# VH-VL binders against Sulfopyruvate decarboxylase subunit alpha (comD): the designs that were tried, part 5

Target 1, 169 residues: Sulfopyruvate decarboxylase subunit alpha (comD), of Methanocaldococcus jannaschii (p58415)
Amino acid sequence: MRGSLAIYNALKDSNIDFICSVPCANLKNLLKLIEEDKNIINIPATREEEAFGICAGAYLAGKKTAILMQNSGIGNSINAIASLYKTFQIPTLLIISHRGDLKEQIPAQIPMGRWIEKLLDVCEIPTYKPKTPEEAYKLIKYASSYMYKISYPVALLFDALYWEYDLEK

## First folded at step 4 (VH-VL)

Design v45 (from i02a with light chain Y35W; framework fv_iscalimab)
Fold by ESMFold2-Fast, scan of step 4:
Structure v45 (fold): chain C 169 residues (1-169), chain A 118 residues (1-118), chain B 112 residues (1-112)
Amino acid sequence: as target 1 above (169 residues)
Amino acid sequence: QVQLVESGGGVVQPGRSLRLSCAASGFTFSSYGMHWVRQAPGKGLEWVAVIWYDGSNKYHADSVKGRFTISRDNSKITLYLQMNSLRTEDTAVYYCARDWLGYYFDYWGQGTLVTVSS
Amino acid sequence: DIVMTQSPLSLTVTPGEPASISCRSSQSLLHSNGWNYLDWYLQKPGQSPQVLISLGSNRASGVPDRFSGSGSGTDFTLKISRVEAEDVGVYYCMQGLETPYTFGPGTKVDIR
């Protein structure tokens, strides 16, 4: 679980203390690490749009927030990003499992996998794609500070090859 | 393979204008802020300007404020520096540099020479 | 504006010997997030500047471990444990805490 451990350690070391998650298979190991950490509030959400709302409220209450989601959830959240996050300049860290790209076997996932980077670009969310656990740790550490400098979300996309690091114990 | 390639430099008389370009490749240009840094012959580095990843914020050094304007076109993957009212002290190699998450310059171009003389 | 000062401005080093360069800022570069916004760049003869150390002590990708950065607040040091021929050039510190970004005057390192 080197992949999930690197992300978890970076979130912890960045003082992220409030996480909303919409679970998916690739996030399973990461969510278990977060669930067992008493210093992090982890709120499961039914919808990604709901997670954006909850994290915005947590930020205004002084929390350092992250949202864990699959890329298809961005489609549900465009209005929350525009009307809430861009309008009120709210920082959060987006940890996105990128489905529909490399090795995707479910046809219905393919269109969103092709569009996600363009959709994040339209939303003006700076986006980075770490390829190794070491790169993920470093990028999350600095992104957690950068989001405050720009007062807006920063996105990290984790593709199918990245999640293969979770098979290394 | 990150690359930044500057162009548009040359010899120009005082009071005239030049536009520099920096063509980027090998990364998602629209996710990174960009800087211009110059170096006069035989002198040290001097920061000139920055533009945020989305083009929303710009800042210029006092020495060029009101004369130079940084801009970008994310669809063309290109950074610009419009230089007006050029002075002899603007003579320098101009480098574009990538802003790594708002904190330091992780990649630099090869530079383009601007010579302002009569 | 934050003023950056370097010492020495030039040094000549025998190959294999250590070198040390000091950088001082007129204001603290320590941010509330715990990072020191001080970077080191190297410009080799005829080449563009390249980053060596970022945020006080973080070695950039591909930079040999003989390079190290240390310090906090206003006083920073770049050390080269054993200087090699390819290390010849001008070393600049830079503050990235606030605009305008400012560079030190540079330290020229030559081999004896």
Scores: ipSAE 0.711, ipTM 0.883, lowest interface PAE 1.2, mean pLDDT 91

Design v46 (from i02a with light chain N36D; framework fv_iscalimab)
Fold by ESMFold2-Fast, scan of step 4:
Structure v46 (fold): chain C 169 residues (1-169), chain A 118 residues (1-118), chain B 112 residues (1-112)
Amino acid sequence: as target 1 above (169 residues)
Amino acid sequence: QVQLVESGGGVVQPGRSLRLSCAASGFTFSSYGMHWVRQAPGKGLEWVAVIWYDGSNKYHADSVKGRFTISRDNSKITLYLQMNSLRTEDTAVYYCARDWLGYYFDYWGQGTLVTVSS
Amino acid sequence: DIVMTQSPLSLTVTPGEPASISCRSSQSLLHSNGYDYLDWYLQKPGQSPQVLISLGSNRASGVPDRFSGSGSGTDFTLKISRVEAEDVGVYYCMQGLETPYTFGPGTKVDIR
């Protein structure tokens, strides 16, 4: 659980108080930690594009937001990123579970795993890939301030090797 | 794995122009801001310019403002410094450095020497 | 512009002994986000600068535990608990709070 705990602690220490989530298996431990925190509003969304809309509204209401999703959800969100986030200069943290990369066993996940970094680059979203819980904690704290400096989303990609830290005792 | 390699330095006469390049590798160049920092022979470090990750914002030190222009080409993974109206006091080793999310410079190149003299 | 000053400007330390370098800024480097935008860099002879400490006290990856940063606002200190031969060089503080970024004049550390 070290992986999820580091992300949770960084979000909490960065004063993130509003999270929209599209759940997936790799995020389950993190989502349980967030769900048990009474100081964080956690809204589950059916589609990633809905999460972008909800978080934009929350930001305008004074909340500090993050979106938790799998990389395949970025495809559904390109229009919201362009027409809403880029146009109106909205910050948010994107916590993305990166599937379709190293060790991927499900063929349908492979194309989006190969495209995700290029898609985020086309969207002009700065993207970082923490490899350890220590890196994740530091990167999230820095990114939480940086997103306000650029007035735009910042993305953190967590690969299959990162989630192995949740298996450590 | 992260590498920054400067080039384009040399000897040039006062009043002339020179363009420096910094070739990046080992990281997603388009996700990081970049800086130019110089060091005159035997002197300390002096910050010159910064450019944001997407090229949208640029800032220059007063000593070079109006003469130097920082730019980048994310498709070519290269940072540039266009230096016009060079003065003898511009003589220095020029380093490119990677900006860590707007906070500090985590990687530096090896530098390229610019000598402005007759 | 924020002016950075360092003291001492030169320091000779016996190997294994501690060293301390002070850095002062002309205005507070403490941001409303709670961070002090003060970094420490080391330039070894003939080499490029390298980061040692960021945001006042955060040690950079690969930097030995003997290096530590402390302070807040306008007064900062870099400490080396046991100076080793490889620590010889010029130490610079830098403010990253606002443009233009400014470096201190540097502190030259020698051993003998």
Scores: ipSAE 0.678, ipTM 0.868, lowest interface PAE 1.3, mean pLDDT 90

Design v47 (from i02a with light chain H31E; framework fv_iscalimab)
Fold by ESMFold2-Fast, scan of step 4:
Structure v47 (fold): chain C 169 residues (1-169), chain A 118 residues (1-118), chain B 112 residues (1-112)
Amino acid sequence: as target 1 above (169 residues)
Amino acid sequence: QVQLVESGGGVVQPGRSLRLSCAASGFTFSSYGMHWVRQAPGKGLEWVAVIWYDGSNKYHADSVKGRFTISRDNSKITLYLQMNSLRTEDTAVYYCARDWLGYYFDYWGQGTLVTVSS
Amino acid sequence: DIVMTQSPLSLTVTPGEPASISCRSSQSLLESNGYNYLDWYLQKPGQSPQVLISLGSNRASGVPDRFSGSGSGTDFTLKISRVEAEDVGVYYCMQGLETPYTFGPGTKVDIR
């Protein structure tokens, strides 16, 4: 779980204290670490759009927020990003499991995997793709401050190769 | 591999205009802020301008404010510096540089020479 | 504007000997997030600048461990434990805390 551990440690060291999550298989180890941390409020959501609403409310209440999700959930969330996050300039950190990239075996995931970077670009969300646990830790630490400078979400995309680090540790 | 390639430099007379370009490759251009930094012959580095990742905010050094304008085209993956009312003291190698999440300049181009002479 | 100064402005070092460069800012570069917005760049002869050290003490990828950065607030130091021929160039500190971003005047390091 080296991959998940690096993300968890970076979120913790960045003082992220409110996380809303939509579960997927690649996020399982990370979610377990977060659920066991009593200093982080973890709210599971049924839909990604719901997670954006919950985190916006938490931010307004003084929390430092992150959303854990699969890339397909961005499609459901475009209106919340536009009407809520862009309009009111709300920061949050997006930890996105990127499915449907080149190595994807599930055909239904392929179109969104091909479109996700373009969709985030349309939303004007700066997006970074860490390839190693060391890169993930560094990027999350600095992205968590950068989101406040821009007053808007920052996204980190984690592909299938990244999640292989969870098999090592 | 991250690459930044400047172009548009040359010899120009005082009072004229030039537009510099910086073509980016090897990364998601629209996710990074960009800077222009110049260096007069035999002198040190001088910061010129910055533009945010989405083009929403721009800042210019006082020495060029009102004459130079930084801009970008994320669809063309290109950064620009429009230089108007050029002066001899604008003679310098102009570098574009990538802003790493608002913290530091992690990659620099090779530079393009602008010579302003009568 | 934040003024950056460096000392010395020139250094000639025998290969294998250490070198030390000082950088001072006219106001504190320590932000509430705990980072010192002070970076070190190296410009080798005929080349573009490259980042060496970011945020006071973080070595950039590929930079040898003989380079180290230290300091906080207004006083910063770049140390080279054993200067090698490829280390020849001009070293600049830069503050990234606020616009306008400002560079020090540079320190030219040469080999005997």
Scores: ipSAE 0.718, ipTM 0.885, lowest interface PAE 1.2, mean pLDDT 91

Design v48 (from i02a with light chain N58D; framework fv_iscalimab)
Fold by ESMFold2-Fast, scan of step 4:
Structure v48 (fold): chain C 169 residues (1-169), chain A 118 residues (1-118), chain B 112 residues (1-112)
Amino acid sequence: as target 1 above (169 residues)
Amino acid sequence: QVQLVESGGGVVQPGRSLRLSCAASGFTFSSYGMHWVRQAPGKGLEWVAVIWYDGSNKYHADSVKGRFTISRDNSKITLYLQMNSLRTEDTAVYYCARDWLGYYFDYWGQGTLVTVSS
Amino acid sequence: DIVMTQSPLSLTVTPGEPASISCRSSQSLLHSNGYNYLDWYLQKPGQSPQVLISLGSDRASGVPDRFSGSGSGTDFTLKISRVEAEDVGVYYCMQGLETPYTFGPGTKVDIR
């Protein structure tokens, strides 16, 4: 699982110690690595909106946070991003599995896949798209400090081609 | 492919104004901070100004503070440098450069020459 | 302001031999996040600057393995294990820790 391992190692090396997640098939290997790590508080959420609330509270308690979700969850979270994250200047790292882009087989996923980058742009969340495990590792390290410089979330989008790296090893 | 193309340079008399533009392509412009860096003929690099990805924060070098203003238009995918009260020591090639998440400048334009002379 | 200095300011290298450039900052570039905000740039004759190394030691995409960066705090080194003709140019270190961002004076590398 080179893809998930690179993300996990970067989160660990960046001292991310509190993670909220909403399960998605592409995130399963990454979630298993996180769940087995005793140094990371891992809170599963039923909805992405809940994850934003929980991570905001964790940040105020001194934790360094990340949220794992698929892109449809941003739609559910616009109000929390605006009224909580932007208003109170809260950093977090967004690890987003990008559905509805390349080779999408489920029609219902296609509209959000087309809109996600524009929605993140409207939210003023800087967004990056790593293509390889090496790129993902470096981007997460940079993003984890950059989010504190801007005092706001930073998003990383991982497309279908990226998750193929989990099939290699 | 990431590209940055500067324009607006030229020959200008001391005390006049120029506006430089930097047209970006090949990336999501609104996710990156941008810099202006200059190089006087035969001299080294000098940082001039930075603007954050959303335009919310700007910083200028002391040598240009109060005379130069950095700005951006994310809808036009363009970075600007308004240069007022130009001095002969402002003569330089002006580069725009992309800010990589607050760490370094990963892409640079070709530069545009500004010559301030009488 | 943080002052950056480089040594040597000019260097002529026989092809295939190693080269080493030193960079010093007037105060520590080590941030509380654990990273050194020190970068290396190369400007080839008639060309725009390009990034070589970031965070003191992280090689930029497409940069050959013969380039390496090391150091921490105030003292940094750029090494080229085997200098080639395409490496001719001026090398600059830069601090990105705080504004104003500042460059070293540059080291001109030529081949004999």
Scores: ipSAE 0.724, ipTM 0.877, lowest interface PAE 1.2, mean pLDDT 91

Design v51 (from i02a with light chain L55Y; framework fv_iscalimab)
Fold by ESMFold2-Fast, scan of step 4:
Structure v51 (fold): chain C 169 residues (1-169), chain A 118 residues (1-118), chain B 112 residues (1-112)
Amino acid sequence: as target 1 above (169 residues)
Amino acid sequence: QVQLVESGGGVVQPGRSLRLSCAASGFTFSSYGMHWVRQAPGKGLEWVAVIWYDGSNKYHADSVKGRFTISRDNSKITLYLQMNSLRTEDTAVYYCARDWLGYYFDYWGQGTLVTVSS
Amino acid sequence: DIVMTQSPLSLTVTPGEPASISCRSSQSLLHSNGYNYLDWYLQKPGQSPQVLISYGSNRASGVPDRFSGSGSGTDFTLKISRVEAEDVGVYYCMQGLETPYTFGPGTKVDIR
């Protein structure tokens, strides 16, 4: 679980203390680490749009927030990003499992996989793609501070090859 | 591989204008802030200006404020520096540099020479 | 404006010997997030500047481990444990805490 452990350690070292998550298979190991951490509030959401609303409230209450999701959830969240996050300048860290790109087996995931970077660009969310656990740790550490400088979300996309680090014994 | 290539430098008379360009490649340009830094012949580095990743915020050094304007075109993947009312003390090699998530300059261009002479 | 100073301004080193460069800021560069917004850059003769160290002590990718940065607040040091011919150039510290970003005057390192 080197992939998930690097992300977890970076979130912890960045003092992220409030996480909303929409579970997916690739996030399983990461969610287990977060759920076992008593210093992090973890709120599961049924939809990604809901997670954006909850994290906005948590930020206003003084929390340092992150949202864990898969890329298909961005489609339902465009309005919350525009009307809430951009309008009120709310920071959060987006940890996105990128489906529909390399090695995608489910046809319904393919269009969103091809569009996600363009959709994030339209939303004016700076987006980075870590390729290794070392790079993920470094990028999350910097992104967690950068989001406060820009007062807006920062996204990290984790593709299928990245999650292969979690399959290592 | 990340590349930044400056252009637009040359010899110009005091009081005139020049526009510098920096063409980026090898990364998602719209996700990174950008800087201009200059170096007068035989002198040290002097920061000139920064623009945020989305173009929403800009800051300029006091020595150039009101004369120079940084801008970007994310669709053309290009950074610009509009230089008005040029002075002999603006003579320098101008570098563009990539902003690593608001913290340091991780990649620099090769520079373009601007010579302001009377 | 935050003023950056460096010492020495010029240094000549025998190959294989260590070198040390000091950088001081007129105000603390330690942010409430725990990071020192102090970077070190090297400009080799005829080349563009390149990053060596960020956040006071974090060595940039591809930079040899003979380079190290230390310090906090207003006083910072760049050390080269064994100076090699390829290390010749001008070394600059820079603060990224607030605009305007400011560089030190530079330290020229030569080989004897």
Scores: ipSAE 0.659, ipTM 0.871, lowest interface PAE 1.5, mean pLDDT 90

Design v52 (from i02a with light chain N58Y; framework fv_iscalimab)
Fold by ESMFold2-Fast, scan of step 4:
Structure v52 (fold): chain C 169 residues (1-169), chain A 118 residues (1-118), chain B 112 residues (1-112)
Amino acid sequence: as target 1 above (169 residues)
Amino acid sequence: QVQLVESGGGVVQPGRSLRLSCAASGFTFSSYGMHWVRQAPGKGLEWVAVIWYDGSNKYHADSVKGRFTISRDNSKITLYLQMNSLRTEDTAVYYCARDWLGYYFDYWGQGTLVTVSS
Amino acid sequence: DIVMTQSPLSLTVTPGEPASISCRSSQSLLHSNGYNYLDWYLQKPGQSPQVLISLGSYRASGVPDRFSGSGSGTDFTLKISRVEAEDVGVYYCMQGLETPYTFGPGTKVDIR
């Protein structure tokens, strides 16, 4: 669980206190850590675009927000990103489990895996890809401040190799 | 591997214009802010300009404001510095540098020499 | 503008001995996020600058552990526990707290 622990510790140390999540298998360990933390409001969402709406409201209420999702959820959220986040300059951290990259076994996930970085680029969301738990911790710490400087989301993509750190002793 | 390669330097007369380019490779250019920093011969480092990752915000040092303009083309993966109304005191090696999430300059190019002389 | 000063401006060190460089800012570089926006850069002769230490005390990737940064607010120190020939160059501190970003005048480090 080293991968999930690094992300969780970075979110906590960055004073992220409101999280909306759309669960997927790779996020299971991370979500368990967040659920057990009484200092973080954790709202499971039915759809990713709802998570963007909820976190925008939480930000306006003074919360420091993050959204946990799979990359396919960005496709559902383009309108919320454009009409709400870009229009009103709202910061949030996007913690994205990246599926459908090279060597993906489920064919239906391949197109979004190939497009996700380009879609985030079209949305003008700066995107980073941590390779190790140490990189993830550092990037989340810096991104949590940077999102306020740019007044807009910052995305971190976690690929299949990253989640192998959750399988280590 | 991250690389930044400057070009466009040379010898120009005072009052003329010059455009510098910085070609980036090895990273997602559109996710990083970029800086120009210069160094006059035998002198220290002087910050010149910054541009945000999306090209929306720009800031210039007072010494070059109104004369220099930073810009970028994310499709061409290139940073630019348009230098107008050049003065002898603009003579320097010009470096491009990558902004690491608004905190520090983590990678620098090799530099390109601009000499403004009559 | 934030003014950065360094001391000494030049020093010559015997190989294997320690070296220390001071950097001071005209106002606090401590942000409300808890970080000191003070960085150290090294420019070796004929080369481009490279980051050594970021945010006061965090070593950049690949930088030997004999380099360390310390300090907070307005007073910062770069220490080299054992100076080696490859450490020759000019060391600059820089504040990244606000625009315009400003560098110190540089400290030239040489070995005997």
Scores: ipSAE 0.704, ipTM 0.882, lowest interface PAE 1.3, mean pLDDT 91

Design v53 (from i02a with light chain S61E; framework fv_iscalimab)
Fold by ESMFold2-Fast, scan of step 4:
Structure v53 (fold): chain C 169 residues (1-169), chain A 118 residues (1-118), chain B 112 residues (1-112)
Amino acid sequence: as target 1 above (169 residues)
Amino acid sequence: QVQLVESGGGVVQPGRSLRLSCAASGFTFSSYGMHWVRQAPGKGLEWVAVIWYDGSNKYHADSVKGRFTISRDNSKITLYLQMNSLRTEDTAVYYCARDWLGYYFDYWGQGTLVTVSS
Amino acid sequence: DIVMTQSPLSLTVTPGEPASISCRSSQSLLHSNGYNYLDWYLQKPGQSPQVLISLGSNRAEGVPDRFSGSGSGTDFTLKISRVEAEDVGVYYCMQGLETPYTFGPGTKVDIR
């Protein structure tokens, strides 16, 4: 689980202490690590827009937040990003499992996989795509501080090849 | 694969204007802040200006405030430096550089020479 | 403005010998996030600057192990354990803590 472990270690070392998550198969190992960490509040959400609302409240209460989600959920969140995050300049770290890109075999996932980077760009959310566990750790560490400098979300997209690191012995 | 290519330099008379361009490739331009840094002949590096990834915030060195304006066009994947009221002391090689998440300048262009003389 | 100083301003080394460059800032570069916003850049003759060390001690991709950065707050050091011919150039420290970003005056490293 090198992929998930690198993300978990980076979140922990960045003092992220509040996480909202939406279920996704690729995030299962990461969610297990987070659930077992007593220093991180982990709130499962049924919808991505709900996670954005909860994390905004947590930020205002002094928490350092991250949202774990699949890219398909960004469509439901555009209004929360515009009306809440952009309007009130709220930082959060977006850990997004990128479905519908390279190696995608589920047809229903393809349109959002093609649009996600453009949608994040329209939302003015700076987006980075780590390719290895080492790159993921580094990018999350820096992104967790950068989001406070810009007072806005920063997104990390993890593609199918990245999650293969979780299959390593 | 990251590449930054400056253009627009040349010889210009004092008081005139010049616009520098920096064409980026090999990365998602709209996710990175950008800088201009200059170097006068035989001198050290001097930071000139920065623009945030979305173009929302800009900062300029005191030596160029009111005369130079940094801008970007994310759809054209290009950074600009509009230089007005040029002075002989603005003579320098101008480099564009990529801002890595607000921490350091990880990639630099090859530079373009601006010579301000009569 | 944060003022950056370097010592020495010029250094001539015999190939294979070590070199050390000092950089000092007029105020602390240590942010509350735990990073020292000090970077080292190398400009080889006729070339653009390139990053060598970021955030005090993090060696940039492709930079040989013989280069190392250390220090915290206001005092920083760049060390080259064994200077090679390709290391000739001007070395600059830079603070990225706040605008205006400022460079040191540069240290010119030459081979005997």
Scores: ipSAE 0.723, ipTM 0.887, lowest interface PAE 1.2, mean pLDDT 91

Design v54 (from i02a with light chain L97D; framework fv_iscalimab)
Fold by ESMFold2-Fast, scan of step 4:
Structure v54 (fold): chain C 169 residues (1-169), chain A 118 residues (1-118), chain B 112 residues (1-112)
Amino acid sequence: as target 1 above (169 residues)
Amino acid sequence: QVQLVESGGGVVQPGRSLRLSCAASGFTFSSYGMHWVRQAPGKGLEWVAVIWYDGSNKYHADSVKGRFTISRDNSKITLYLQMNSLRTEDTAVYYCARDWLGYYFDYWGQGTLVTVSS
Amino acid sequence: DIVMTQSPLSLTVTPGEPASISCRSSQSLLHSNGYNYLDWYLQKPGQSPQVLISLGSNRASGVPDRFSGSGSGTDFTLKISRVEAEDVGVYYCMQGDETPYTFGPGTKVDIR
């Protein structure tokens, strides 16, 4: 679980204390680490747009927030990003499991996998793609500060190759 | 591979205007802030301007404030520096540089020479 | 404006010997997030500047481990454990803590 552990350690070291999550298989190990941490409030959401609403409220209450989700969830969240996050200048860290890339076996995931970077670009969300656990730790640490400088979300995309680090023995 | 290529330099007379361009490739341009840095012949580096990833905020060095304007076009993947009221002391090689999440300049272009002389 | 100074401004090193360059800022570069906003850049003859060390001590990708950065607040040091011919150039420190961003005057490193 080196992949998930690097992300978890970076979130913890960045003082992220409120996480809203929409679970998916690739995030399972990371979610277990977060759920067992008494210093982090973890709120599961049934839909991604709900997670954006919840984290916006938490930010206004003084929390340092992150949202864990799959890339398909961005599609149903565009209005919340525009009308809430952009309008009110709300920071949050987006930890996105990227489905629909080269190794994708489920055809329905392929279009969103191709569009996700362009959709984040349209939303004016700066986006980075760490390829190793060490790069993920570094990028999350700096992105967690950068989101406050820009007062807006920053996104990290984790592809299928990244999640193979969780399978290492 | 990350590449930044400056253009638009040349010889120009004092008081005139010049526009520099920096064409980016190999990365998601719209996710990074950008800087202009100059170097007069035989001298050190001098920071000129910065623009945020979305173009919303800009800052200029006092020596060029009111005369130079940094801008970007994310759809054209290009950074610009509009230079007005040029002075002989603006003679320098002008570099564009990528801002890494607000911390440091991780990639630099090859530079373009601007010579302001009569 | 934050003023950056470097010492020495020029040094000549025999191949394989160590080199040390000092950088001082007129005010602390230690940010509230715990980082020192001090970077080191190298400009080799006829080339564009390149980043060597970021945030006081973090080596940039591809930079040999013979380069190291240290210091905090207002006093920083760049060390080269064994100077090689490829290390010839001008070394600049820069503060990225606040605008305007400012560079040191540069240290020219030559080899005998």
Scores: ipSAE 0.688, ipTM 0.874, lowest interface PAE 1.4, mean pLDDT 90

